# VH-VL binders against L-aspartate semialdehyde sulfurtransferase iron-sulfur subunit, part 36

Target 1, 131 residues: L-aspartate semialdehyde sulfurtransferase iron-sulfur subunit, of Methanocaldococcus jannaschii (q57563)
Amino acid sequence: MRKRVYYWTDSEHINKPVISDTILNTGVKINILKAKVEPQEAFLILELFGSKETIEKALNYLSKFGEVEEISKVIKRDLEKCVHCGCCITQCPINVIYMDEDYNVVFKEEDCVGCKNCLKACPFKAIEIFE
Below, E stands for the ipSAE of ESMFold2; O stands for the ipSAE of OpenDDE; V2 stands for 0.75 times the mean of E and O plus 0.25 times the DockQ between their complexes.

## First folded at step 22 (VH-VL; framework fv_clesrovimab)

Design da5 (from ca5 with heavy chain G58D, light chain S31N; at its last look DockQ between E and O 0.52; V2 from the best seeds 0.00; counts 0 for: pae E 2.9 > 2)
Fold by ESMFold2, look of step 22:
Structure da5 (fold): chain C 131 residues (1-131), chain A 125 residues (1-125), chain B 107 residues (1-107)
Amino acid sequence: as target 1 above (131 residues)
Amino acid sequence: EVQLVESGGGLVRPGRSLRLSCTVSGFTFDDYAMSWVRQAPGKGLEWISFIDDKTYKDTTEYAASVKGRFTISRDDSKNIAYLQMNSLKTEDTAVYYCARDTYGSGYEIDYFDYWGQGTTVTVSS
Amino acid sequence: DIQMTQSPSSLSASVGDRVTITCRASQSISNYLAWYQQKPGKAPKLLIFKASTLQSGVPSRFSGSGSGTVFTLTISSLQPEDFAAYYCQQYNDYPITFGQGTRLEIK
């Protein structure tokens, strides 16, 4: 079984070995797909492997030291509002937003994991989230 | 109405290949994982293969009895799931059901709320 | 692999009886357990998932219980249409496995 989640932790818990302790306490395998670490917070995209029971225990453990959000949301760009400014490009932790050779911003929506970072960055509110 | 219809069963000699199809209607196929489950004559149920929904269709699983010989796939534009069965053996003789997994809210859930009528595969010399 | 063992293998009962079928897992499966009914010549029908949750349209005389390794399907008052084979299935881990089945027959 496999599950992808967003995991956010703040300054209170950022110095703790939460991922290591989660693995040791539950037996789950964890792959880190992306990490963005700032002085007051960390944002991770995690992929968990194990039985359903093991993944459930791991998510419960992780939630004690941060916020867990399952990846089930989809984004869409409103092409009428998008002016191709590029503000969203650096906000995508898995690089599914890029600028082509004609300076148009391109979203590879099929590769998107549904994080909220690009939605917050768009000054023209051209990015929407489904579900 | 949710419908799953298997086709492609028949009589085949050992060592040959056969492809089963599961044509679905009455629901958004893209959003659902699918499985194949078989039942030998007079015997119980055996799960044999799983394929995840359209977004995650590279995720497949197989029972040890068929791994390396059977391949599950899906064509979401046609609403069809496939089971390619190679190197067939007499112990593969069974009724083959396709089954719909449930639409999950965060975990992959592998119980089967809708089943097709089954298609019979007979492998004999 | 998680092995599922049902008991009894067969059972004879009369209309109105209370019947109980047990399913044992070789290791913990939490509550990731489903029950199916199968009539001759027909596809299986989902009765219960998550060990105890009734599928829509299933009569309330069916109930499920258990967690961990031991699970029970109960029919509180047997009806003529309930004579069938019954299977448990775990979905905690791959490979997905079924119990060997319990045949419920007319006494």
Scores: ipSAE 0.328, ipTM 0.704, lowest interface PAE 2.9, mean pLDDT 85
Fold by OpenDDE, look of step 22:
Structure da5 (fold): chain C 131 residues (1-131), chain A 125 residues (1-125), chain B 107 residues (1-107)
Amino acid sequence: as target 1 above (131 residues)
Amino acid sequence: EVQLVESGGGLVRPGRSLRLSCTVSGFTFDDYAMSWVRQAPGKGLEWISFIDDKTYKDTTEYAASVKGRFTISRDDSKNIAYLQMNSLKTEDTAVYYCARDTYGSGYEIDYFDYWGQGTTVTVSS
Amino acid sequence: DIQMTQSPSSLSASVGDRVTITCRASQSISNYLAWYQQKPGKAPKLLIFKASTLQSGVPSRFSGSGSGTVFTLTISSLQPEDFAAYYCQQYNDYPITFGQGTRLEIK
């Protein structure tokens, strides 16, 4: 099983090896899709792998040291509005938007984490995210 | 009313192929993951394949017993889930059910709240 | 793989009886356990999910309990329409696995 989550932590916990401790204590595998670490706070996009029970334990563990939010979204791009300008590409924190050989913008929808960066960046309002 | 209707079953010889269809109605098909579950004559239930919803449309899973031989797919525009069965074996003889996965998304298969009536596949030489 | 073992494999009971079926998992599955009823020639019907949550439309005489590795399905007062096969199913991890089934017959 797999689950993606947003994870926020504050200055009280940024110096703690929370991710590695989560792995060691629960047996979950974690892929860090995005990490923004500042002196007083950190924001991570995490992909958790394991059984539902393992993932649940991991989420509970993480929640002790920060805020956890499950990523549940559906991204939709209005192809009539999209002009393939590429503005959204550079705003994707996990690089799942790219330009193909025909200069068409392509979304790897299944890899999207619903961060809404692309939505905000789209000058044509061609992107919608449903939660 | 939620309905799932399987079709495509029949009698085939070992090594042959068969394609099953599951036509659904009464719900938004692409919002739900789908599974195939089979039941050999006089035996229990065996999950064999899973396909995720529109969120992870390319995500599929297979039981070891059918992996490499069976392929699950879906056509959301037609409200149909498919099971392509290749290299069929005698042990594949079973009633095949399609089932709606309640909360399956993002590699999270769940329980099955609606089932079709099943279609019978018989593999015999 | 997670093996699910039901007990008993079969049992005979009378209308009005209290019946309990047990499902054991080879490893912990938390509460990710469902119960199904199947009548001859029919598709399985969902009874309980999340170990103890009754599916809508299912009579209240059905109940589920348990967590971890041991689970039970209970029919408080058996009705004529309850004679069927029953299966547990774990959905904690791939592959999805079912118990071998319990056949509930009329005594």
Scores: ipSAE 0.749, ipTM 0.917, lowest interface PAE 0.5, mean pLDDT 92
ESMFold2 (binder alone), look of step 22: mean pLDDT 92; pTM 0.940

Design da6 (from ca5 with light chain S31T; at its last look DockQ between E and O 0.49; V2 from the best seeds 0.00; counts 0 for: pae E 2.1 > 2)
Fold by ESMFold2, look of step 22:
Structure da6 (fold): chain C 131 residues (1-131), chain A 125 residues (1-125), chain B 107 residues (1-107)
Amino acid sequence: as target 1 above (131 residues)
Amino acid sequence: EVQLVESGGGLVRPGRSLRLSCTVSGFTFDDYAMSWVRQAPGKGLEWISFIDDKTYKGTTEYAASVKGRFTISRDDSKNIAYLQMNSLKTEDTAVYYCARDTYGSGYEIDYFDYWGQGTTVTVSS
Amino acid sequence: DIQMTQSPSSLSASVGDRVTITCRASQSISTYLAWYQQKPGKAPKLLIFKASTLQSGVPSRFSGSGSGTVFTLTISSLQPEDFAAYYCQQYNDYPITFGQGTRLEIK
């Protein structure tokens, strides 16, 4: 199973090896999809792999040293307005949007950060973002 | 009203192929992952395949008993999920259900809140 | 693979009885367990998810409990429409697995 989460940590925990300790304590596998690290805080997008129980234990451990927010769907397309032109694809900094073999634009919504670049790029105003 | 309707079952010889369809209505199909679950005569339920809410090329998983022989796919524009069954064996004889996965958990697969009525596949010499 | 075993495999009961069906997992599944009812010739119907949460429209005489490896489905006062097969399902890890089923028959 896999689950993606936002993870925020602050100055009290920023220099702890929280990812490593989580892996060692729970056996979860973690992929870091994005990291934005400042001197006083960090924001991460994590992808966790394991059984749901293992992921649950890992999220509980992570929450001791920061805030965890589960990623839900953030982007919705109006498929009546979307013509699959692909203008939004290059606007996604984490490659959530791509074109399939049938030339349909596909949103991998679970990875979306909510930056709204794709909304601004759509000439048909087919994209809406819910925070 | 949420409806799932399977079709494409029938009598086939071993080694042949068959494609099942699951036509859905009453919900936004694009938002939901789908599974196929089968039930051999007089037996319990066996999960066999899963496709994520992604388009035709979405993430898939298969039970070991069918991996390499069966392929799940979906066409979100037509509200149809498919199960292509190749190299059929007599042990594939079952009622095949399509099932809708629950929404919003953040995991690929959970439990199935709506099921079709099933289509029967009989594989016999 | 996580094996799910139900007990009893069948039972007979009368209308009004309290019945309990047990589902055991071969390893911990936390609360990632669902219960289904299946009448002959029909598709399964979801009763309970997350071990104890009733699905919308399911009568309150159904209840679920358990965590870890042992789970129970209880029908507090059996009704004529409750005679069916019952299956547990774990969704903690791949592959998704079901119990072998429990047939509940009229005595």
Scores: ipSAE 0.457, ipTM 0.783, lowest interface PAE 2.1, mean pLDDT 85
Fold by OpenDDE, look of step 22:
Structure da6 (fold): chain C 131 residues (1-131), chain A 125 residues (1-125), chain B 107 residues (1-107)
Amino acid sequence: as target 1 above (131 residues)
Amino acid sequence: EVQLVESGGGLVRPGRSLRLSCTVSGFTFDDYAMSWVRQAPGKGLEWISFIDDKTYKGTTEYAASVKGRFTISRDDSKNIAYLQMNSLKTEDTAVYYCARDTYGSGYEIDYFDYWGQGTTVTVSS
Amino acid sequence: DIQMTQSPSSLSASVGDRVTITCRASQSISTYLAWYQQKPGKAPKLLIFKASTLQSGVPSRFSGSGSGTVFTLTISSLQPEDFAAYYCQQYNDYPITFGQGTRLEIK
């Protein structure tokens, strides 16, 4: 099983090996999709691998040191509204939006983390996120 | 009303192939993961394959007993899930059910809230 | 793989009886367990999910409990239509696995 989450932590826990401790204490495997570390806070996009129970334990563990939020399940792009302007591309924190050879905007939906950056960036309101 | 209808079952010889279909209605098909579960005569239930919803590009999973031989797929435009069964064995004889999965998030399988009536596959020499 | 073991394999009871079926997992599955009812020649019907949540439309005489490795399905007062096979299913991890089933027969 797999689950993707947002994780925020503050200055109190930023210097703690929270990710490593989570892995060691729960047995979950974690892929860090995105990491933004500032002096007083950190934001991570995490992909957790394991049984549902393991993942649940990991999320509970992470929640002790920061804020955890599940990532939205569904992103949809209205192809009728999309003009392939590319505004969404630079806003994707994990670079899963790109232009193909025909200059069409392409989403790797399976890799999307539902951060809504692209939704906010779209001047044509062509992107929707469903949970 | 949610409906799942299996078809494609029949009598085949070992080594042959068969493709099952599961036609669904009454819900948005591409929003749901689907599974195939089989039941040998007089035996219990055995999960054999899973395919995720559209959002997750139809990621598939298989039981060890059918991995490499069976392929699950879906056509969201037709509201059909498929099970391509190759290199069939006598032990594959069973009623095959398609079932709708329900899960809290992507990349996972949960329980099955709706089932088809099943289609019978008999593999015999 | 997670092995699910039901007990008993068969059970005879009378209408009005309280019936309990047990499902044991070879390892912890938290509460990721479902119960199904199957009548002869019919597809399984979901009764309970998340160990204890009753599926919509299922009579309240059915209940589920347990977490970790031991789970129970209880029918508080057996009705004639309840004579069937019952299966537990874990969905904590791949592969999905079912118990071997419990056949509930008329005494």
Scores: ipSAE 0.749, ipTM 0.917, lowest interface PAE 0.5, mean pLDDT 92
ESMFold2 (binder alone), look of step 22: mean pLDDT 91; pTM 0.936

